# Ledger of designs, part 15: miniprotein binders against q9bqp7

Target 1, 240 residues: q9bqp7
Amino acid sequence: VPQNWFPIFNPERSDKPNASDPSVPLKIPLQRNVIPSVTRVLQQTMTKQQVFLLERWKQRMILELGEDGFKEYTSNVFLQGKRFHEALESILSPQETLKERDENLLKSGYIESVQHILKDVSGVRALESAVQHETLNYIGLLDCVAEYQGKLCVIDWKTSEKPKPFIQSTFDNPLQVVAYMGAMNHDTNYSFQVQCGLIVVAYKDGSPAHPHFMDAELCSQYWTKWLLRLEEYTEKKKNQ

## First folded at step 17 (miniprotein)

Design Bh7
Fold by ESMFold2, look of step 17:
Structure Bh7 (fold): chain B 240 residues (1-240), chain A 86 residues (1-86)
Amino acid sequence: as target 1 above (240 residues)
Amino acid sequence: SPKEELLKLIEELLQSVEWLLKEAEELLRMGDLWYAAWMARMALDFAEDAAKLAEETGNPELIRRAKELIERAKELIEEIERAEKK
């Protein structure tokens, strides 16, 4: 149980988009702050078991691929994730820049994987946008805020390669989503709030992506877990 | 020694599998069936990893513990699948 509970939703803010909201998605710049990012908090509060399992997974991958093969694999995963996010920002933005590059960005199994999800996404309100929780003092950079099947969500896009999908970011991904949600709901740069989350797990081979929907109740339960991680982080840094 | 290092590795792996199974059970109680299944399948994968390492030692107790975790993971996956029908 967190020592100081704080609500994920802002009771003074509307659940629903305002008709006068901008047609162009928000893209709040990420500012370098002394306060921690969501990803730093999560990385610094991994359990000893999470740390051990990630290292064990890494060693098994090295045994299978060789050291050079694993380094290339890691580099390619990072690059593919970056390109995937860039492609999705382009697809979902009404202001399409870099058009001569868009066709090559759209050529990937990951983009094929999410096509059935994108049919259900509309009303994009934010893309690659910074969030800051004024009271709890943490920041993040969310991927997307849009409606999915009529529900306004913080949407997080993840890439996954079958058959060995143990990646640390997947493990804590629901906490990341609710941390962004809580921050956005209490960030003065945003006039609206969201109650739902969506994690979209895309596959390199083009297999249909998994749309993992998180309703308000599930988000609230993950929010409690996020608050505990944030408190743990704060305690750790006070002792360093 | 190499044998002592292997025994420590197996022990930590078994403990980490137990932790994964508990996390999966919590996710199941929360109603997050996809993440519950994902963690239970990770637990199964690492339990099988532990079993292979335990076989290298010939230690019957470690082999038995690893096999018990494999069965526990399989049972949890089946439980999650039953919850998906509801």
Scores: ipSAE 0.820, ipTM 0.942, lowest interface PAE 0.6, mean pLDDT 86

Design Jt3
Fold by ESMFold2, look of step 19:
Structure Jt3 (fold): chain B 240 residues (1-240), chain A 102 residues (1-102)
Amino acid sequence: as target 1 above (240 residues)
Amino acid sequence: SPEEIKRRVVRLILEAYKYEDEGDYEKAAELLIRAVKLARELGNPKLLAAALFLLVEAFYEMGRYEEAAEVARELVEVAKKLGDKLMEDLARWMLEEIEEER
């Protein structure tokens, strides 16, 4: 039970008439500052079980690859994730043509994995855009805000080598989505509100991605959990 | 040679991971007990910690809580010697989980 509950939605910031072209997604620059990022908060408040599983995996990888091999592997995984996000931003940007895109980016197994999801995505409002919750003091960089099957969502793209068919298998990803949603809903750079989320888990081998839709009620449930994680993080910082 | 013994310890631990993937914690524990013994003789605390870490899990999953607790207590001390605060805190947490089962 959070000590400082705060609503995820801000009806004062309802959609307004917009002078900008609605086909041009927002891309607010990320500014470095002292306040914590969503990913920093989540990393610093991992459960002991999450820490155990991560350390178990790390120890095994180091034994298999050596320390240098492990660093190369993790660097490569990071690069694959970056390329995936870059490709998706290019695909979803209405200002670019397919002729101008690197065809190798478009021929990724991860991109094949999400093709069936992309058919249901439209009305892109933001891509790779910074959000800040000025009241709760946290920042983030969201992947996408767009309609999925007619519902405006904060969409988070994840890569995985293992299937994650249930939302519970995505661990902290739902918290990440609702944290971005709450920040965007309380950020003066955005003139609209979002109450739904989508986590899309793409697979390296091109297997069909798993979408995890989060309606307003589910987002509300995870928002409460996010507030607890933020409170835990704040308490740790106070005790430094 | 010490390098051959090191490779043997690494191989034993990796084999134990494979048996744990299959749910065969008894076989994993057998391999890890040998890995622990060799890592102690080698005087390699990083390999010793790696073997102890997985052995705690193996005994815990088998319901052998007294043995899991003894291994976890050793892991705490090895992690302290290494200055590995993350592993030390994790080992203490594992010990608490085991003691709640007893």
Scores: ipSAE 0.704, ipTM 0.934, lowest interface PAE 0.7, mean pLDDT 87
Fold by OpenDDE base, look of step 19:
Structure Jt3 (fold): chain B 240 residues (1-240), chain A 102 residues (1-102)
Amino acid sequence: as target 1 above (240 residues)
Amino acid sequence: SPEEIKRRVVRLILEAYKYEDEGDYEKAAELLIRAVKLARELGNPKLLAAALFLLVEAFYEMGRYEEAAEVARELVEVAKKLGDKLMEDLARWMLEEIEEER
């Protein structure tokens, strides 16, 4: 049980989606601060088993590709992910705010992969927007807040070369999503609350993406795990 | 040639990864023992560490804890010499896990 319990949902905020579709999605810039990011917290609190599996994979990849080949591979994966997020931001942005759509960004297997998910996405409230949890003292940059099948969600877009049909295969991604939810729900820059999460795993070959929907109950379960990770991080930093 | 030996070591380790993925830890261990020997002869500590790292897992999964511990201890020393703190920490952790199973 977390020592410092804090709710994921804000009782002061109405659960009713304000019916006013914001004309423009929020895009709050991430401020460079001493405050740890969600990603940093998760990375610094990985279990030894998780670190072992990651290193095992890395060692194998280096043997297969060589050191330089592995660096190139990693760079390419990062670039592909970045381009995918940029393309999604462009797609989900209102037409009036659409900077010159680089048509080349839209021609990717990952974009093809998520088309069936995008059909169920509406009411975009935020894109690439910073969230801060003032009390728990962490920050994050969320990908998207929108309605998925009529439910307001924090949506996190992931790229994968391997199928991830189960949410368990997404490692700490559920923790990331709920961390963003909890921060947003208590961030004064946002007037609304989210109760659901969605992880979308897009595939390079254009095969249908896997949506992993997280209802309020599942989000609450992962929120407890997130709080434990945050406490571990905080304790680790005090001892440094 | 040293380059041919290096390629052979890499091949042995990569084949061992495949056998471990299939659950054939015995075959993986056989290949890795050969890889360790060749990596020592070659004087390549990076390949030695890579082979030892995977060999610890193979022995552990077979329940060969004494051998796993020996390999893990060697990996700690190799990682120290390489200045690879991550591998050193992992090797120490693996050693702790092995000792808990004894």
Scores: ipSAE 0.779, ipTM 0.955, lowest interface PAE 0.6, mean pLDDT 92

Design Jt6
Fold by ESMFold2, fold request of step 22:
Structure Jt6 (fold): chain B 240 residues (1-240), chain A 102 residues (1-102)
Amino acid sequence: as target 1 above (240 residues)
Amino acid sequence: SPEEIKRRVIKLILEAYKYEDEGDYEKAAELLIRAVKLARELGNPKLLAAALFLLVEAFYEMGRYEEAAEVARELVEVAKKLGDKLMEDLARWMLEEIEEER
């Protein structure tokens, strides 16, 4: 149990948007500062076992590709993820016309992989939007807030190459989602809240993406774990 | 030639990863003992560290904790020589985990 528990949901907020809200999804700019990001907190609080698994994977890849090949590989994976997120933002943005989209950006296995998921996504409220938890002092950049099969979700998009996914992202993905959710629910830039999460794992070869739905109960369970990670980070920073 | 032996060491380590994927730690350890020997003869500390790292895991998973600890202590020293703080800290953690099992 965290020493300073804080609720993930805000009882003073509705999960129903105002009828007079703008029809354009929110996109709050992210600015880096001394306030730690969600990903920074998670990276600095990995267990020794998680660090071991990452190093094991890294060593194998270096043997297969060489050190320079591994650096190129990781750079390309980062670029593929960035392009995937850019494509999804373009697809989900209602103010863009089809002719204003980069057609080469939309041509990828990852985009093919998520098509069946996108058919169930509607009511987009936010895209690539910053969130800040002023009380707990962390910041993040969420991918999307939209309805999935009728439930308003914080949606996080992940890319994966078969069969060798990034294990850290799999282990901590739910914590990332609930950290964004908790921040958004208490961020004055947002007038509504979200109680569900969705993690979508897309595949380079176009195989059907795997959705991982998180209802409010599951989000509350992971929220407790996120608070513990945040406390650990704070104690580590205090002692440095 | 030295380059041919270097490629042989890399091949042995990668084969050991494949056997570990199948849960065959005995075969993996056999390959890694050979890789460690060749890496020492080459004087290649990066390849030596890579072989030792996986060999610690192989012996640990087999329950051969005394041998795992010996390999982990060598890995600590090789990582120090390389200036690889991440590997050094990880090797010390692995040694600590092994000693808790003994």
Scores: ipSAE 0.720, ipTM 0.938, lowest interface PAE 0.7, mean pLDDT 86
Fold by ESMFold2, fold request of step 22:
Structure Jt6 (fold): chain B 240 residues (1-240), chain A 102 residues (1-102)
Amino acid sequence: as target 1 above (240 residues)
Amino acid sequence: SPEEIKRRVIKLILEAYKYEDEGDYEKAAELLIRAVKLARELGNPKLLAAALFLLVEAFYEMGRYEEAAEVARELVEVAKKLGDKLMEDLARWMLEEIEEER
């Protein structure tokens, strides 16, 4: 149990903003500072078992591809993920915010993969938007806040070359989602809150993406785990 | 000849990964013992570390804890000589896990 528990939801906020149509999704700028990011916290608090599995995978890939081949592979995976997120922001935002040549950004198996999910997404309220938890002192950059099948969610888009039909296969991604959610719910730049999460795993070959919905109870369970990771990070930094 | 030995070591390790994917740690260990021997003869510490790393897991999963510990201790020393702090820390962690099973 965390020593410094804090609620994920804010009782001073409604889970439903005013019914008026939002004119433009929020995009709060990310400001680089000394406050740790969600991703940094998670990376620096991986269990030894997780570090072992990652190193095991890395060693195998290096044997298969060579060191230069592995570097190219990882760079390509990162680029594809970046382009995927840029394409989704383009699709979910007003058309005028895009440059003429953005059409190539919209062509990929990953975009094809998520089409059936996008049909259930509406009411986009935030895209690629910074969040900060002022009390717990961490920052993040969430992908999307929108309704999925009628429920307002923090949505995280992931690319994968292997099927991930179960949420347990996504490792720390549920912690990432709830960390963003908790930060947003207590960030003065946002006037509403979100109680659900969605992880969408898209596939390069265009196969139907897997959605992993997280209701409020599941989010609360992962929030407790996030608080433990944040506490572990803070303790390590204090002892540095 | 050294290049042939290097390719053989890589092939043995990759085959061992496939057997571990299937849960056949006995066959994986057999291949990795050969890979370790050849990597020592080749004088290639990176390949030696790669083979030892997977061999620790294989012996551990089979319950052969004394053998796993011996391999892990060698991996610590090879990782130190390579300056590979991550691998050294993992090898020490694996030793701790093995001791908990004894």
Scores: ipSAE 0.725, ipTM 0.940, lowest interface PAE 0.7, mean pLDDT 87
Fold by OpenDDE base, last read:
Structure Jt6 (fold): chain B 240 residues (1-240), chain A 102 residues (1-102)
Amino acid sequence: as target 1 above (240 residues)
Amino acid sequence: SPEEIKRRVIKLILEAYKYEDEGDYEKAAELLIRAVKLARELGNPKLLAAALFLLVEAFYEMGRYEEAAEVARELVEVAKKLGDKLMEDLARWMLEEIEEER
C-alpha cells in the first residue's frame, strides 16, 4: 500500500466534455526541470529481474550485431519511433495545423498497422502535451488524449518488432499511461479528466496493431502500482 | 588467429542462447564452458563476461547452484575489472538469488 496515497481521478472535474472543447488539441511544452519524468521514475525503479532480462537481451544483440551494429540498431529504433509519433501527430492534428504532411512519414508499416485503430479515434484533445503532477512531483509528455470508441483515453503509441497481444507484455507501459492520466487529471492546464487508457502496439510489418484498453478499474489498479514506484524512486533519491 | 577465436566464442555464446531459449540448459552450459575457456585464453574480458553471465543462468536453471555461484563470483570479478557496474550489480544479485536456493 502506498504511504502517500493520491487519487488518480479528480472529483472536482467533470467527465463530460465541456462545450468549450478547444477546436485545437492542447500541446503544452515540456519544461525540463528538476522534476523527474515518468520515464525516469520507471527506469530507475525497474526490478532486478527486469534489469537482468534487459541486459540479457542487450548482450545477445551486441553479440549478434557487434557493438557498432547495436548502436546503429538502437539509433534506428529510436528514429523509427520518433517518425511514427510525428506521423501520428500529423494525422491526428486538425487540417488547419497540418504542416505539409511529409507523405514519406505516412508510408510506414507502423502507420499501416494502426489504421484500424485510427478509425476508432476521434475528438482529439491533446497531442504531445506535457503533464505535471504538482503534488506528487512528476512530469510527463503524453502522446495523445482522444476518444477511442467513444471513451476519452490517454493513448500511448508503442512500436514493436514482436507481437504483444497481452497488456502484460507491455511491461511498464500501463504504469506510464496511468501516470499521465493522474498527472493530467490534476494539472491545472487541463480542464477535463480522463478515466481510461489505451496502449496501442504498432508493428513494423504493417500487421494489425494490438489495442490494450484500460478501463477505470484497471487504471486504478495500475495507479496504485505507479504510486509504489514513485515512492521507491523518491526513497532512492533521498539515499543518494 | 585471435580474430578466429573471437568469432568462435561469439558463435558458441549465441548458440547457447538458442539452447537456453529451448530449455536445453545442459547443452547451453557445455557450449558456454567452452566459450569461457576460449575467452579467457583470448584475454577478452567482455566476451568472458558475456559467457559467464549466460552460464550462471544455465547452471541456475539446472539446479547446479554450487557451480552457478562459482561462475557468478567470477563474473563479479570480471565485471569489476571491466568497470561494468551494471554487470557487477547483476552478478551480485544473481549470487544472492543462488544462495537463497541453497
Scores: ipSAE 0.771, ipTM 0.956, lowest interface PAE 0.6, mean pLDDT 92
Fold by OpenDDE base, fold request of step 22:
Structure Jt6 (fold): chain B 240 residues (1-240), chain A 102 residues (1-102)
Amino acid sequence: as target 1 above (240 residues)
Amino acid sequence: SPEEIKRRVIKLILEAYKYEDEGDYEKAAELLIRAVKLARELGNPKLLAAALFLLVEAFYEMGRYEEAAEVARELVEVAKKLGDKLMEDLARWMLEEIEEER
């Protein structure tokens, strides 16, 4: 049980979406400050087992590709992910803000992969927007807040070369989603609350993406795990 | 040639990965023992660390905890010499896990 319990949901915020669909999604810039990001917290608090599995994978990849080949591979994966997010932001942005769509960004297997998910996405409220949890002292940049199949969700888009049909195979991604939810629900820059999460795993080959929907109950369960990770991070930093 | 030996070591370790993926840790260990020997002879500490790292897992999964511990201890020392703190920490953790199974 976390020592510093904090609720994921804000009882002061109504679950009812306030009436007017904001015509423009929120895009709050991420401020670089001393406050740790969700990503940093998760990376610094990985279990030894997780670190072991990642190192095992890395060692194998270095043997297969060489050191330089592995660096190139990692750079390409990062670039592909970035381009995918940029393409999604462009797709989900209102038509009036659609800068000249780089047609090249839209011609990706990842974009093809998520088409069936995008059909169920509506009511976009935030895109690439910073969230801050003032009490728990962490920040994050969420990908998207929108309705998925009529439910308001924090949506996190992931790229994968391997199938991830189960939410358990997404590692710390559920923790990231709930961390963003909890921060958003208590961030004064947001007037609404989110109770659901969605992880979308897009595939390079254009195969149908896997949606991992997280209801309020599942979000609450992962929130407890997130709080424990945050406490571990805080303790680790005090000892440095 | 040293380069041919290097390629052989890499091949052995990569083959061992495949056997471990199949659950054949015995065959993996056999290949890795050869890889460790060749890596030592070559004087390549990076390949030695890579082989030792995977060999700890193979011995552990086989229930050969004494041998796993020996390999893990060696990996700690190799990682220290390399300045690879992550590998050193992992090797220490693996050693702790092995000792708990004794």
Scores: ipSAE 0.773, ipTM 0.956, lowest interface PAE 0.6, mean pLDDT 92
Fold by OpenDDE base, last read:
Structure Jt6 (fold): chain B 240 residues (1-240), chain A 102 residues (1-102)
Amino acid sequence: as target 1 above (240 residues)
Amino acid sequence: SPEEIKRRVIKLILEAYKYEDEGDYEKAAELLIRAVKLARELGNPKLLAAALFLLVEAFYEMGRYEEAAEVARELVEVAKKLGDKLMEDLARWMLEEIEEER
């Protein structure tokens, strides 16, 4: 049990979308502060087993590609991920706010992969928007808040070259999603609450993406795990 | 040639990865022992570390804890010489895990 328990859901916020569907999704800029990001917390609190598995993978990849080849691979993966997020932001943004759609950004296997998921996405409320949890003292940049199959979700878009058919195969992604949810639900910049999460794993080859839906119960379970990671991070920083 | 030896070491380690993925740790260890020998002869500490790293796992999974510990200790020293703190820390952790199984 976390020593510093805090609820993921805010009892003061209504689950009902306030009728003011903002015509434009929220895009709150990330402020550069001394406050740790969700990503930083997760990275610095990886278990030795997780670090081992990552290093094992890295060592294998370096042997296969060479050192320079691995650097190039990593750079390409990063670039592809960035382009994918930019393309999604363009797709999910209202037409009136769309900068000229770079048609080239839309011609990717990743975009093809998520087409069936995008059909079930509506009511976009936030895109690439910063969240801050003032009490727990962390920040994040969430990809999307929208309705998926009629349920308001924090949506996190991921790219993968390998199938991830199970949520457990998404590593710390569920923790990231609930961290964003908990922050958003207690961030004064947001007037609404989210109770569900969605991880979408897009594939480079255009094969159908895997949606991993997280209901309120599952989110609560991962929230407890997130709080433990945050406590561990805080303790490590005090000892430095 | 040194380059041919390097390629052979890489091939052996990559083959060992495949055997480990299949659960054949005995075959993996056999290949890795050869890779370690060749990497030492070549004087390539990066390849040596890579081979040792995977060999610790193979021995551990086989329950060969004494040999796993020996390899892990060597990996600590190789990683330290390389200035690879991450590998050094992992090797130390692996050694701790091995000692807990003894």
Scores: ipSAE 0.774, ipTM 0.956, lowest interface PAE 0.6, mean pLDDT 92

